# VH-VL binders against q9nrl2r1430to1533: the designs that were tried, part 136

Target 1, 104 residues: q9nrl2r1430to1533
Amino acid sequence: GGVHELSAFEQLVVELVRHDDSWPFLKLVSKIQVPDYYDIIKKPIALNIIREKVNKCEYKLASEFIDDIELMFSNCFEYNPRNTSEAKAGTRLQAFFHIQAQKL
Below, E stands for the ipSAE of ESMFold2; O stands for the ipSAE of OpenDDE; V2 stands for 0.75 times the mean of E and O plus 0.25 times the DockQ between their complexes.

## First folded at step 11 (VH-VL)

Design F15 (framework fv_nezutatug)
Fold by ESMFold2-Fast, scan of step 11:
Structure F15 (fold): chain C 104 residues (1-104), chain A 123 residues (1-123), chain B 107 residues (1-107)
Amino acid sequence: as target 1 above (104 residues)
Amino acid sequence: QVQLQESGPGLVKPSQTLSLTCTVSGYSISSGYYWHWIRQHPGKGLEWIGSIHRSGDTDYNPSLKSLVTISADTSKNQFSLKLSSVTAADTAVYYCARTDYYWGSHRYGMDVWGQGTTVTVSS
Amino acid sequence: DIQMTQSPSSVSASVGDRVTITCKASQSISNYVAWYQQKPGKAPEPLIYDASSLESGVPSRFSGSGSGTDFTLTISSLQPEDFATYYCQQFYSTPYTFGQGTKLEIK
């Protein structure tokens, strides 16, 4: 039988998903809960979408993968004021990402 | 069963530093999301002092920011509050509390509280 | 800072009554609200988290509702042990502010 091996990108996404500050980023923001989000954020993205792109081999360069992760954080900080629970989670998760991304 | 227990001096002199410790049992502080300090002045409501995230990241009430330090000691399963330059206005019951975390979500609330410790600031 | 305003400041009620306590945020805070009960000389006890989720072990006569700016705590049939002070708290943004409290008194 075959061995299922995780790509470097998938391993990193899995670590982000497991992180306790991943909760704002696991899925796209709900329009019902946050009605004005999509009026402000024009390129929405979340970890589930990024993981699907990794699984479909849509990232040709590490920079493309990093850009999507950074877009996710940029959207968080654009929408959420600094003192919010979402912005605080995003700040810590982004710092964790920068440490892990050194492996790429 | 998770339990929190505050400890520290019941009487502190004006201008000194108040030091309180919260001991957590039945649960690792490294597994919690946030750990909080709250106080209640005699006959008054609740005031949030500050919090420490499991990473060590701290948030303080801006009204107390220059006077407050919160830290955690994972080896002792404790977190602590230091409040510098105390005055009679710091006389209160001090509580520690937990905000828990569930993967994919977090609970907006403090689900476990200590019993409180009374601190009197007097000469 | 986000201001949490509770109403009423006090309410007198009888056993068996339906009691509603309201909490209003000075800005929209989604569902990031918790409710606590405090009896004299005791620590606050958690009742509700995420505006409407009942804490473990809390009697089903307690319920929370609301989102955005307006939140309510309801006790459907008041019991003798429910006479206490009730507090709301927001977790949307630091500082995590409490309401002023609502004292529930026996009539």
Scores: ipSAE 0.614, ipTM 0.869, lowest interface PAE 1.6, mean pLDDT 90

Design F16 (framework fv_nezutatug; at its last look DockQ between E and O 0.80; V2 from the best seeds 0.00; counts 0 for: pae E 2.3 > 2)
Fold by ESMFold2, look of step 12:
Structure F16 (fold): chain C 104 residues (1-104), chain A 123 residues (1-123), chain B 107 residues (1-107)
Amino acid sequence: as target 1 above (104 residues)
Amino acid sequence: QVQLQESGPGLVKPSQTLSLTCTVSGYSISSGYYWHWIRQHPGKGLEWIGSIHRSGDTDYNPSLKSLVTISADTSKNQFSLKLSSVTAADTAVYYCARTDYYWGSHRYGMDVWGQGTTVTVSS
Amino acid sequence: DIQMTQSPSSVSASVGDRVTITCKASQSISTYVAWYQQKPGKAPEPLIYDASSLESGVPSRFSGSGSGTDFTLTISSLQPEDFATYYCQQFYSTPYTFGQGTKLEIK
């Protein structure tokens, strides 16, 4: 909604990007490196896209912002089994996100 | 420059617990991404034993999971391996290693290794 | 477990030769592969991470390529110090398995 919520969304995105487990989520998965990814994941999203949506004021409610972040994690766990390096990073970053999101 | 050095007993009796320590110099273990133990059986290839993440989370080779414990002591800048109930099959050279990560690039290799320590399990 | 299968198991080559070593994963693992060189009695030394990126201090005659299941280590002009055993390792999922090794010998 308002400018205070948009500042909080930006602050949270910055904290996620700074986390050392953000590496799977910074940009969309490369189709060249992972050819079947977009056959399986139909609603791709990454932190750079979420940050752009914050900049464009596309989130009207905190729940919309939270939904996009959770979609990002859901995509990770749908594509990657839990014993993979990407899923392990996702698990830790999601836990960090849940702690930070309580402040919204 | 980061240096890793394994230490521990060279001979261990069957059914005892093997305890090894990796001492890290020139770098804080709390800054690393993952810290690993790997072994190499005589004349054979390399086997990953397990790792500890900078947060304290551990991952173990499922074939060793009930027998292995990896822990870290950040105040001593060390991490350790305990392998219980050893047999002759645990005779190997044991290495510690690091996986690092830096901003704008990611690394999935073990970029620094210790020199290795030979452990023989024998009566 | 992801099996990493190296080919060939052994290579006999001369100084100046181009040598290729392949590593095949039992499933798709993106670029999560590293390569190591090991000389007798020594620890493995890192060569390549993320399939194709050179570790610092590694000579440019070494290169890596591949994604998915097929990965290659190439030495463009073999030097006397390159006779060693080479291993690939995957970091896609635990356990982080190694290939069985490729021994590069003097012809």
Scores: ipSAE 0.491, ipTM 0.859, lowest interface PAE 2.3, mean pLDDT 90
Fold by ESMFold2-Fast, scan of step 11:
Structure F16 (fold): chain C 104 residues (1-104), chain A 123 residues (1-123), chain B 107 residues (1-107)
Amino acid sequence: as target 1 above (104 residues)
Amino acid sequence: QVQLQESGPGLVKPSQTLSLTCTVSGYSISSGYYWHWIRQHPGKGLEWIGSIHRSGDTDYNPSLKSLVTISADTSKNQFSLKLSSVTAADTAVYYCARTDYYWGSHRYGMDVWGQGTTVTVSS
Amino acid sequence: DIQMTQSPSSVSASVGDRVTITCKASQSISTYVAWYQQKPGKAPEPLIYDASSLESGVPSRFSGSGSGTDFTLTISSLQPEDFATYYCQQFYSTPYTFGQGTKLEIK
């Protein structure tokens, strides 16, 4: 854990946020728009929460950071069938993440 | 101002490959989110054929059973449709359309359409 | 595949009338619906995206509403240029299916 790791986590989160497929992941899913989401997904997470955790130095290991990002994608694929706009965006963003995470 | 313009052969014989091109002006094809092909049979409603994402990923209507290929050429600012083994059932007006890119949201809709090109499949 | 069913298939109305067209999805699709207007011999024109957002340049007499399975397009005060066929389309999942169309005819 250190400054170099925190800089790397922040850079990666910023790249994910800027990606064209980030839109399903920027904020927590709305219960008003998706009423059954929180009945199905028990560990909700989004890029804004992950970024806040990076800024508060809550990730001590790269594996902890990677686990939270993977949880975000796992939630997406658990809730959304594969042919949905969300699942397609998640598939592309996850592939992008796996390439970028090689730097960690 | 963004403009889309379809071009293609007009007449195609059964069993041939239909090739259509959509030329985009006033906007870079790399800046859009999705680019679509839609058709309309004479006197009928609209049918979605397929789409290409800005990354090059494609989605096709399963009813067309691997007969469709959509591709993009960013150097020419165009995207294209190939429909193989055409029959009289493929006679339609063909449209291209855009879903624009908006950071942080997916604007669910097609906001710019071409004027359409008529394709007749006949011997 | 998600089926989009429009009602009515046709409606006759007079200038100044409030007209309502509905679209029902065979399963829940959030707000991922667009509406289009098509005049004879012309390309469809976009009216509404994301169920309720008005496309740029579209007159304010047009509005969209709904979420889940039930969606509505309303024209608050019908004008002569509004006589056309209207289509809904879902963008929740591929294939992106259209409704069968609603023809708005002069009474």
Scores: ipSAE 0.735, ipTM 0.907, lowest interface PAE 1.1, mean pLDDT 93
Fold by OpenDDE, look of step 12:
Parts: sequence; C-alpha cells; structure tokens
Structure F16 (fold): chain C 104 residues (1-104), chain A 123 residues (1-123), chain B 107 residues (1-107)
Amino acid sequence: as target 1 above (104 residues)
Amino acid sequence: QVQLQESGPGLVKPSQTLSLTCTVSGYSISSGYYWHWIRQHPGKGLEWIGSIHRSGDTDYNPSLKSLVTISADTSKNQFSLKLSSVTAADTAVYYCARTDYYWGSHRYGMDVWGQGTTVTVSS
Amino acid sequence: DIQMTQSPSSVSASVGDRVTITCKASQSISTYVAWYQQKPGKAPEPLIYDASSLESGVPSRFSGSGSGTDFTLTISSLQPEDFATYYCQQFYSTPYTFGQGTKLEIK
C-alpha cells in the first residue's frame, strides 16, 4: 500500500491527541460531569472537533487552526484554577503545542 | 513487573537534609505520568509530599515546613526526595509511588507503591 | 486545599458484612479519586482509581462510586483479609490530599 503524508495540521493534531496531557482536551466537557461548565465557557472546543475541522479542510490559514487550539487552552485556564490537574496538563500540552506550531 | 524501592538514611539529625531515592525497576520513569513521594507519620494518615511529572515539572505540598525538592535521574531510573532543615515532625515512613497514564483511561490513583522506608529525625 | 472528609473513622464488622466507607470532598472534584488499603506495617495498596475503576488484581467485592463531592468505597462481603485501614485520595488539584482513614476492625 501507499504511504500518505499527513498535512501539517493533521500531524500536529495527531501529536496533540497522543500526548499524555491531552486527556482534558480529547472531547467536549460533559455537562453532566461539570454542570456549570457551559455557563462559563461560551466557545467550547476540543481536539476531536479540531480534528474534524482539519479533516474537512475548514482551516484555510494556519492562524485559524492556531486560534482554535489556543481557544481550547484558554477555555481550560479560564475554567480551571492553575493548581488543578486539568490546568497543569493544559500548561504542558500548550507548551508542547507552541513548539510544534513553529513548524507550521 | 513494575517495582519501586525507597532507599536512604534511616536516621537524620535535626536541621539536616533528608535525602531519599526511589529506584524503579521494570518500567522507565520517563514513561510514567507522575512520580510521587508520600509519607506517614507514626500512627497517622497519609500525606502527599510532592510529585514530579515526566516533563520535569514538580509540585510540592505547601503545608510542609521543610523545603522540598524532587528530582529525577532517567539514566539511573530513579527519582529523589530532599527535605531540608528537618525536624522531629519529619519522622515518618516515606513512600514513593507512581501514577501512570493509560491511553483512553485516566488513572487517577497511585497504582504502584514502594514498600516504604522509615526515616527518624533525632539528635 | 481540598479537604477529603472520610467517614467513619473506624468501623467494626463481621466476615460477610457489607461495608461502606465514604469520602466527601470540600468541593467538586469530578471523579479524581482513588482508594487504598493499608495493613499494619505495610505500604498502601491501590484498590480503586478514577472513583470507580477497580485496580488490577483487586477482588470484585471491592467497588467504588461517586462523582463530584461524595465518594463511596464498598466491600460487598467482607473477608478476613479485608480488615485494614482504608484511605481515599483526590487528584483534582494540588496539594493532593487524603482522607483521614477508616480503620476496619473485626467485630
């Protein structure tokens, strides 16, 4: 079979998803588990949504892709205090993202 | 099989630095999510001292009077604990433990513990 | 800091009994809770992670439940080897904190 090279966005999403600190971001926050989340976060987003957008070629500019990723982290830090496991994971994942994003 | 083993002096004088090492076998510390130090004062409950993430990020219990330093040595597959300026309040059994990450599953727990090592602070 | 209020502090029970231990968090912590068993002179042993997931090798008579602030460890049918001290722990935020412990004694 042929080998298909992933786009830069696809590759980065894969790397983010596979990162051990991706767990807070894999899918949208459950309203059942976090009842007040959507009262606070008005633009919810997650890696699965971003991945879908990438797959559908909805990002025409790298800046659009980056904006969604940054929004994802922004949401995390807005809702979660800095000492929470989610915020800590987010901090590490964002740092990783910033390094990888330089390749875009 | 993953095993953790604490080692270090069992006796430390007040104001000195308590130094312990956790040796991990059967598993690379660079693969672990968090590596923890926990202690238990005689007849008391468990107290989290601090943790080190695989990235090197550390977290410490702010309630501890002694200055806490946790570090990791991947070449030796060890991580260490240092408590400076110890007092009798630091006398305890010290445990190292692991929190691992399984893809698709959050392992919020310490799934592997060392057997513990007793440290007595006494002049 | 998040306080984990564990109850009861001690409980006497007989073999075959159903035993329930509770931990209440001072704030909502999702399911970031683990349970441990500790016997005298031994290290804690993991029982439950993520509030309700059974650790490998742990007998099925142990179960965990709860989300938010109230968490429960249940032993459906107490066995002789289950007499020990049990602890809950939260991983929602640092400092990670433990419950005070529950000593399960033979009646």
Scores: ipSAE 0.828, ipTM 0.923, lowest interface PAE 0.5, mean pLDDT 94
ESMFold2 (binder alone), look of step 12: mean pLDDT 90; pTM 0.931

Design F17 (framework fv_nezutatug)
Fold by ESMFold2-Fast, scan of step 11:
Structure F17 (fold): chain C 104 residues (1-104), chain A 123 residues (1-123), chain B 107 residues (1-107)
Amino acid sequence: as target 1 above (104 residues)
Amino acid sequence: QVQLQESGPGLVKPSQTLSLTCTVSGYSISSGYYWHWIRQHPGKGLEWIGSIHRSGDTDYNPSLKSLVTISADTSKNQFSLKLSSVTAADTAVYYCARTDYYWGSHRYGMDVWGQGTTVTVSS
Amino acid sequence: DIQMTQSPSSVSASVGDRVTITCKASQSISRYVAWYQQKPGKAPEPLIYDASSLESGVPSRFSGSGSGTDFTLTISSLQPEDFATYYCQQFYSTPYTFGQGTKLEIK
């Protein structure tokens, strides 16, 4: 718990943000650019929101942090067909996350 | 100044494997986002063959019926195309191209192209 | 596969003219369109990425616009060096398909 877990969560979020496939996940999807997104995706989330939650100590368990990251990827694959640029970026970033999350 | 240069045989016999190499100078291939192969049949438009991401993940045009393989050699700063079981329909000018990397943004487009290499498939 | 259809297939114009080329996608592709210029015997040269962003070194008379299914390349005041074939390409999903090309010819 506590400071140990927060340090690990922050390190992992920073690594995800730095990854070349983070671009679809850095901020919430724009309703102006993608008008039907919020009709399909009911629990939107992005790396900037997850990072804020880490900084505010809102994750009490590692599983809660992992669930938010997995929700982000689940939303990506729900909205975007597998052969899209977003889905390809999400597939690679999720694989990277699964490797890094083994350290949690 | 980044430059791409295609190389390979100009004449290939039907049923053989076409092997082309793209040599990148002035830039590391590990720094790019995607590297592409495109071809243009005589008097016709452009056809995307496939791409390799900086991680080594590949995407291929399904119309090539799994005959295509793209690979990268970061130590030589090169990436290559192999097209197996060629026919006269594979006669074309072959180009390599880059999609640049920029953190936090998708800059989808091919910003640097090689000059092209002409490949004729004939017996 | 996403089909990219260019209009017109060919256009004749004079130096100083405003030229517009359109590209229509068979389904919505957001802003994931690039435009290229190709002169006879030469490799394509990039003009526009992400539908409206000008590639470095490309003259400001070139501009791109559009989102969803309808995209436009505009040359505001045609110069002699602009006579070429122009291609659009989508990067929304694989395979990354090109339009058939628009040949811009001297009137």
Scores: ipSAE 0.626, ipTM 0.885, lowest interface PAE 1.6, mean pLDDT 91

Design F18 (framework fv_nezutatug)
Fold by ESMFold2-Fast, scan of step 11:
Structure F18 (fold): chain C 104 residues (1-104), chain A 123 residues (1-123), chain B 107 residues (1-107)
Amino acid sequence: as target 1 above (104 residues)
Amino acid sequence: QVQLQESGPGLVKPSQTLSLTCTVSGYSISSGYYWHWIRQHPGKGLEWIGSIHRSGDTDYNPSLKSLVTISADTSKNQFSLKLSSVTAADTAVYYCARTDYYWGSHRYGMDVWGQGTTVTVSS
Amino acid sequence: DIQMTQSPSSVSASVGDRVTITCKASESISSYVAWYQQKPGKAPEPLIYDASSLESGVPSRFSGSGSGTDFTLTISSLQPEDFATYYCQQFYSTPYTFGQGTKLEIK
């Protein structure tokens, strides 16, 4: 790990946040709006949390950063059936992530 | 400011392919989130045909799945509908519509519609 | 497919009346509902997106509410130009189905 790796993580998170399919992932799912979410999803995560972890240097390895991003997508596909707006956004954003992650 | 306009044949013969184009003005189709085709049979309600995402990904109504193709031409600022093997049941007014992009929030709804184009399928 | 059922299918009302139209989804769809107004011979016009957000330029007498399976469109004080057919539509899952429509007629 180093400064260059942390800069790369920040750049990638910024690219994800700016993507038009980021809307399901910007913040944690509301328990008020989706009360059964936290009964199904045991390790909730969102881009704002991942970005905060990057900025606080909490990732020891690039694999830990990638695992958190993949967990975010995995949670999306576990909770949301495939034809939902969330699942479609997640599918496109995950594909974008995989392309951008090649630069890591 | 943004306007959508449908164009295509008013009359189509049974078994042929219906081709319709939606021309977008005052806005780039690459900036929209989704672009949709909707139809309305005479005296009936609205039916969603399908949509194309700004990336080119398409979604179709399963009732029309093998018969419908939606595509976009960014150089002409247009998107199009093709319906193959039409029958009299495809007689309808056809509309195109936009779902806008609003960063950080989904704005699900169709905020701009074309005026509609009438298609009659008859011999 | 998710079915959207509107009630009533038709309603007769007078200018100044409060009118309520309901839309019921066959399964939970969060708040991903839009409402449209269609006048005879015209394209549908957007009224509400995301169940309760008013479209730009739409009069404040229109409001939407609901989440999950039950949604409502309300016109607080009916005007002559409001006589039209109203449609709900869900955007939770494809196909993006419409309700059958509610025709609002002069009493």
Scores: ipSAE 0.535, ipTM 0.862, lowest interface PAE 1.9, mean pLDDT 91

Design F19 (framework fv_nezutatug)
Fold by ESMFold2-Fast, scan of step 11:
Formats: sequence, structure tokens, C-alpha cells
Structure F19 (fold): chain C 104 residues (1-104), chain A 123 residues (1-123), chain B 107 residues (1-107)
Amino acid sequence: as target 1 above (104 residues)
Amino acid sequence: QVQLQESGPGLVKPSQTLSLTCTVSGYSISSGYYWHWIRQHPGKGLEWIGSIHRSGDTDYNPSLKSLVTISADTSKNQFSLKLSSVTAADTAVYYCARTDYYWGSHRYGMDVWGQGTTVTVSS
Amino acid sequence: DIQMTQSPSSVSASVGDRVTITCKASQSISSYVAWYQQKPGKAPEPLIYDASSLESGVPSRFSGSGSGTDFTLTISSLQPEDFATYYCQQFWSTPYTFGQGTKLEIK
């Protein structure tokens, strides 16, 4: 055919990126804008990195993909107190992810 | 153009529930990010009361405790504030406002405000 | 709660002056600051979002800057319609607190 269908992982990442609570997760946190982030978060990750890993076929198991998404949310909640804009966005996006991930 | 308009009683008796509605025109409440209630006591500054996310999640100023409830009615394109057990200290101008969404940006700030409605709490 | 403190609380200025208003957060809030202008008897008008982004329709003489705890609103050449009270607000965490306001008055 003309165009290959997106993998299940690719489709889910696209849905996360399109969600209006994705803004804290689109790219890695800037070291210049948030200097202490990388002192606290030892395994940084973001949707653009996860998407690149999907495109390079680096996830062999659905559990590996889910683990990276959950790491992203875990990092958010570790750095950001629950009353922050980032943590609130993360809570809603994580709930959305759990619903979408049922098809994996 | 997006317009917000507050409506409700201008006078409320102590211990009653204050009910205010914000009507949104030219934009769907379901497409917004956050919708807020703000008040301003006579001669004082601005105080954030609370907000509702388009999902229905609400956030309230802890100083107002469990006295505040914010809800949305998407079929009427309105969101509302209920403040229970009011006292003279709740006398203020009440504003509704929008935080919009721009893809890929947090864009926190209130970009559209209603004109405000004056509420007086007295016997 | 995050406290937002504005300086000065009031300032007198003349048309054509450069006016600077500062806003200090009690803890780091990244760049999640908005600025508003309020004229007597009117609703606040948005000026700046995300610390430095100008709202649509706002004159270019207004600018915002800052990150972390220190934020500034600048009016580069004051006009007669700019005499008003100015407020900063943080959006890093709830409750979304405002500064106490800076009243800009005619000299």
C-alpha cells in the first residue's frame, strides 16, 4: 500500500501528544530553565524520546513501552508537588494513558 | 470574539448560598483548558477562588475550605460558582475568566475576563 | 501558599516615562507568571502570559521578563491610558496567587 499503518505504540504516543495535558511531557526539561531538575531526576524521559524509540523499534515488549511512559509520569510526580500545574496535567494524562493502554 | 458574562443576585443574606453563573459566547466551554472564578473585595486586590478544567476536575482556594463548588454545564455553555454560608466578608466583585490552550504550550494566564458582577452580603 | 510581592506598591510618573514594576515569588515558579492591568471600576485586562509573552492587542510598549523568583513588567513610554493598577499572578501551583497590586498614578 501507499502508507503503512502506525504501530499500536505509535498510535498511543500520537494520542498522548495531541492531548492538551501533554505540554509538560513533549520535550525534556530544560537544564537552563530548571537547573536542579537533573540533580533530582536521574532517568529523564519525554514523549519526543519515547516516540523516537518507537520509530527505531527499540521496544520489544509492550511492558517496556509502558515502563517508559510510567517513568515519565513518575518523574513528574517526584519533582513536582501535587498542587503544581505540571502534576495536575500529569495526573489527568496518566489516567488517559491507562484507558488507552488497555489495548496494548 | 469570545465573551464571558457573569450573572446572579446582587444582594445575598448572611448564611445563604451565593450562586453565580458565567455565560460563554463565541467559544465552546468544552474546548477551553481552565475556567476560573476570581473576586475582589472593596478597595482590595484580586483573589483566586477556584477553577474547573474541561474534564470536570476542580481546584479551590484552601482559604475558602469546603464552602466553594464550581461546576460546568456544557449544554448551556456556562460554568457556575456556589459559595455556601456567606458572610459580610464575601462582599466583593466576582469575575469569571478563561485560561486557553495553545498546542504545545502551557500558556498559563487568564486571557479573557467577564466584566464582573457586584455581590453585597447584608441583612 | 506562594506569596507574590510587588514593588513599588505605588508609583507616580509622567507621560513618556519608562516605568518598571517588579514581582517577587516566595519560591521558584519557573516562568509561570501573568500580568494584568485594572482601571477603576473595570475588569482586569490581560497584558502578559508566561512571564514574557504579550497578549494579543496589547501595545508593544509593554514587556515582561524574568524567571524563577524575580519578574518585571516594563512600560517603555507611558501613555495617558496606562494609569491603572497592575497585578502579577503565579500559575505554578494552586492557589494561583496574585500580587498586592501596584498603583500607577499621574505625577
Scores: ipSAE 0.368, ipTM 0.823, lowest interface PAE 3.2, mean pLDDT 90

Design F2 (framework fv_nezutatug)
Fold by ESMFold2-Fast, scan of step 11:
Structure F2 (fold): chain C 104 residues (1-104), chain A 123 residues (1-123), chain B 107 residues (1-107)
Amino acid sequence: as target 1 above (104 residues)
Amino acid sequence: QVQLQESGPGLVKPSQTLSLTCTVSGYSISSGYYWHWIRQHPGKGLEWIGSIHRSGDTDYNPSLKSLVTISADTSKNQFSLKLSSVTAADTAVYYCARTDYYWGSHRYGMDVWGQGTTVTVSS
Amino acid sequence: DIQMTQSPSSVSASVGDRVTITCKASQSIFSYVAWYQQKPGKAPEPLIYDASSLESGVPSRFSGSGSGTDFTLTISSLQPEDFATYYCQQFYSTPYTFGQGTKLEIK
């Protein structure tokens, strides 16, 4: 996509990073802290990686950007049971994302 | 500087609804991450009742879920607990507490507590 | 629900002693553990969050350690004001559960 679309992606990533429920998503899950994570999650991703892809103009369509954000949430819900602090943060951040993504 | 203060009736009759309010001073409740209600039965340990997130989302102890409601009033800087159909087993000291907003961290814990309010359920 | 079991339930110690209190979770909770101190008739005071991080204003003689299922609170040199009941709590999953408490008494 165009420069306008890239600017919109950057703005949205910044809003996600600043959100109070972003803490599980800021960087890749630590194998030291969560040893079985990479046995379960085969396509790991985090906001720092998505932001780098935006800055390198790697998203050509809004759907590609949305797919990476949705993969991030899908990974969260696959690994973390529903009543966990991570799953609760993910649920709220995903709802926030869906509202903001209507502008894309 | 941040202080929490519980208030409500010290004596409640069986089958009535217990209503408690936590007044927050020196801090905005909309800036906190979670606000909690905890109780302690006489001579016993601590029991989590429920929590409210800054968004208004609530979580309740399943043992109390059908009986408990937690709500927040940002205009008064207060959050409240309602526990319906009380029995003698609900006699306890009730505490309110905060989990602070701590961007980018795993700071889960209750860092500020009210002094507690004693509630006796008796006819 | 996640059960938190403390040991010992009570301990007697002298000023200057090193005291260790343990807390065991019924399943892995990573580092989502907080520790509190409670004196008779008073509200709990926070000591430790995220298993090992010291709350502001808490003396350095207090330390927390552990991850997964086994957690420890240590007081390196017991002071007179440290005689109290200590509670662990998990914040990994709701309902948030506390240990039964460990009462630290003067020997």
Scores: ipSAE 0.658, ipTM 0.891, lowest interface PAE 1.3, mean pLDDT 91

Design F20 (framework fv_nezutatug)
Fold by ESMFold2-Fast, scan of step 11:
Structure F20 (fold): chain C 104 residues (1-104), chain A 123 residues (1-123), chain B 107 residues (1-107)
Amino acid sequence: as target 1 above (104 residues)
Amino acid sequence: QVQLQESGPGLVKPSQTLSLTCTVSGYSISSGYYWHWIRQHPGKGLEWIGSIHRSGDTDYNPSLKSLVTISADTSKNQFSLKLSSVTAADTAVYYCARTDYYWGSHRYGMDVWGQGTTVTVSS
Amino acid sequence: DIQMTQSPSSVSASVGDRVTITCKASQSISSYVAWYQQKPGKAPEPLIYDASSLESGVPSRFSGSGSGTDFTLTISSLQPEDFATYYCQQFFSTPYTFGQGTKLEIK
């Protein structure tokens, strides 16, 4: 995308990282700590990976950026039952993302 | 230093609504991650009642079902518990507590507690 | 609901003893465990969060360990002020359940 789109992606990723519910999403899930995660989740992603892609200008369309963020939330809800701390954090962070993404 | 203080009636009649308030000093409730209500029946252990996230989202113990409401008033730096249709089984010491947020890590645990307030449900 | 079971329910020990209290979850809860100390007539005091992280101001003789379903609180050298009831709690999923408590009595 354009210069304005790239700046908007960086701003949105920074807002997500700073959110108090970002903790399940800051880095890739550890295979050592969660051994079955990668058996269930086939396309792992996290905010640090998305931010790196923004910085390397790998998103050509806003939809590609949004798809990666939505994949991150989809993975969370696929792996974690709804009453878990991760799923609750994901639900709130996703709602925050949807509000902020309206400004893209 | 952060302090939490419970307040409310010490005696409640069966079928009434118990209303308790937790006043927070030295810290803004909008800065905390979760604020909790816990109770302890005489001679028994601790029971989690419910929590309110800083966003206003609430979680309640299913054993208490729709009888529990937790709310926050940021202008007064307070959060409150309402327990409807109380019975003698609701006689307990009630505590409020905080779960704090550290950037980049969530501290799951309750790091500050109020002193507790005793509630007796009796006619 | 996740059930937290503590062992032993009560223990008597001498000053200077190593005391170990165990907490077992009915399902895997990662490291989402906190430990509390409660003295008679007082509110619980936090000791450990995230299974092994010591709360600020808590003496270094207290330590937590464990993963998955089995968690341990250890007091390496028991002191007179450690007379109390100890509780574990899980934060993996709601409801955030407590163990039944372990009463520690100093001989």
Scores: ipSAE 0.535, ipTM 0.868, lowest interface PAE 2.1, mean pLDDT 91

Design F21 (framework fv_nezutatug)
Fold by ESMFold2-Fast, scan of step 11:
Structure F21 (fold): chain C 104 residues (1-104), chain A 123 residues (1-123), chain B 107 residues (1-107)
Amino acid sequence: as target 1 above (104 residues)
Amino acid sequence: QVQLQESGPGLVKPSQTLSLTCTVSGYSISSGYYWHWIRQHPGKGLEWIGSIHRSGDTDYNPSLKSLVTISADTSKNQFSLKLSSVTAADTAVYYCARTDYYWGSHRYGMDVWGQGTTVTVSS
Amino acid sequence: DIQMTQSPSSVSASVGDRVTITCKASQSISSYVAWYQQKPGKAPEPLIYDASSLESGVPSRFSGSGSGTDFTLTISSLQPEDFATYYCQQFYTTPYTFGQGTKLEIK
């Protein structure tokens, strides 16, 4: 993708970061607070990492960007049981992402 | 200064629907993260009834057998509890409470509570 | 459902004492615990959120600690206005269950 697509990715990441349910996704999960996380989740990712990849022009296709966002949600639902605050936040933020991603 | 105020009937007959409203002042209901209903039976501890997220998504205590509905009216800055088919076991003080929004953090706790309203279920 | 068990159920203490109340979760709940103070005939007042963060306006003599299953509320120097019932609550998963309460009484 072009510079116009990169502007769209940056805008979408900013909207996700701003969202009230972004709190589980802003940074990588702490191994001190959640010792077994990295034993279960093999491809950790967070919004700060995705934002840096956008800024470095790492995404060549919209599908690559979308795949990283979906991986972030997939990790959330893999690790966190359905009734947890993290899973509830992830469900709402993912729905918001799907609406916003229609602009891509 | 944020204030929450419960209102509704103090006496409800068995099998009727209990309807309570929480009026929020000094703060927009759409700015909060979660809004909760809690009750306390006479001489007992606290029981969480359910919550509504700012998006309108609701969570209910399954022990209440899905007879509970929580809704929000942003235009009136209120959220409400409906408990259908009440019995004497629903006699309690009912509280509303807020979990505030803070960007980047889920503050686990209820930081503002109403004063409570007493509901007696009796014929 | 996650059960929250408080210890002791009641405690007698004198002004100036250091008081410790413990809350145990039946499952690991990270740090997703809040503490409340309730006086007779009044609504609960928030004290602690996220296990260890002090609510705005709460005196610094109150502190919270713990993670996983074991949580503690400490009052470093008990004041007359602190005689009340204290409750813990977990926010890890719904339903958001409370402990049974700890009544703090004058010795």
Scores: ipSAE 0.474, ipTM 0.848, lowest interface PAE 2.3, mean pLDDT 91

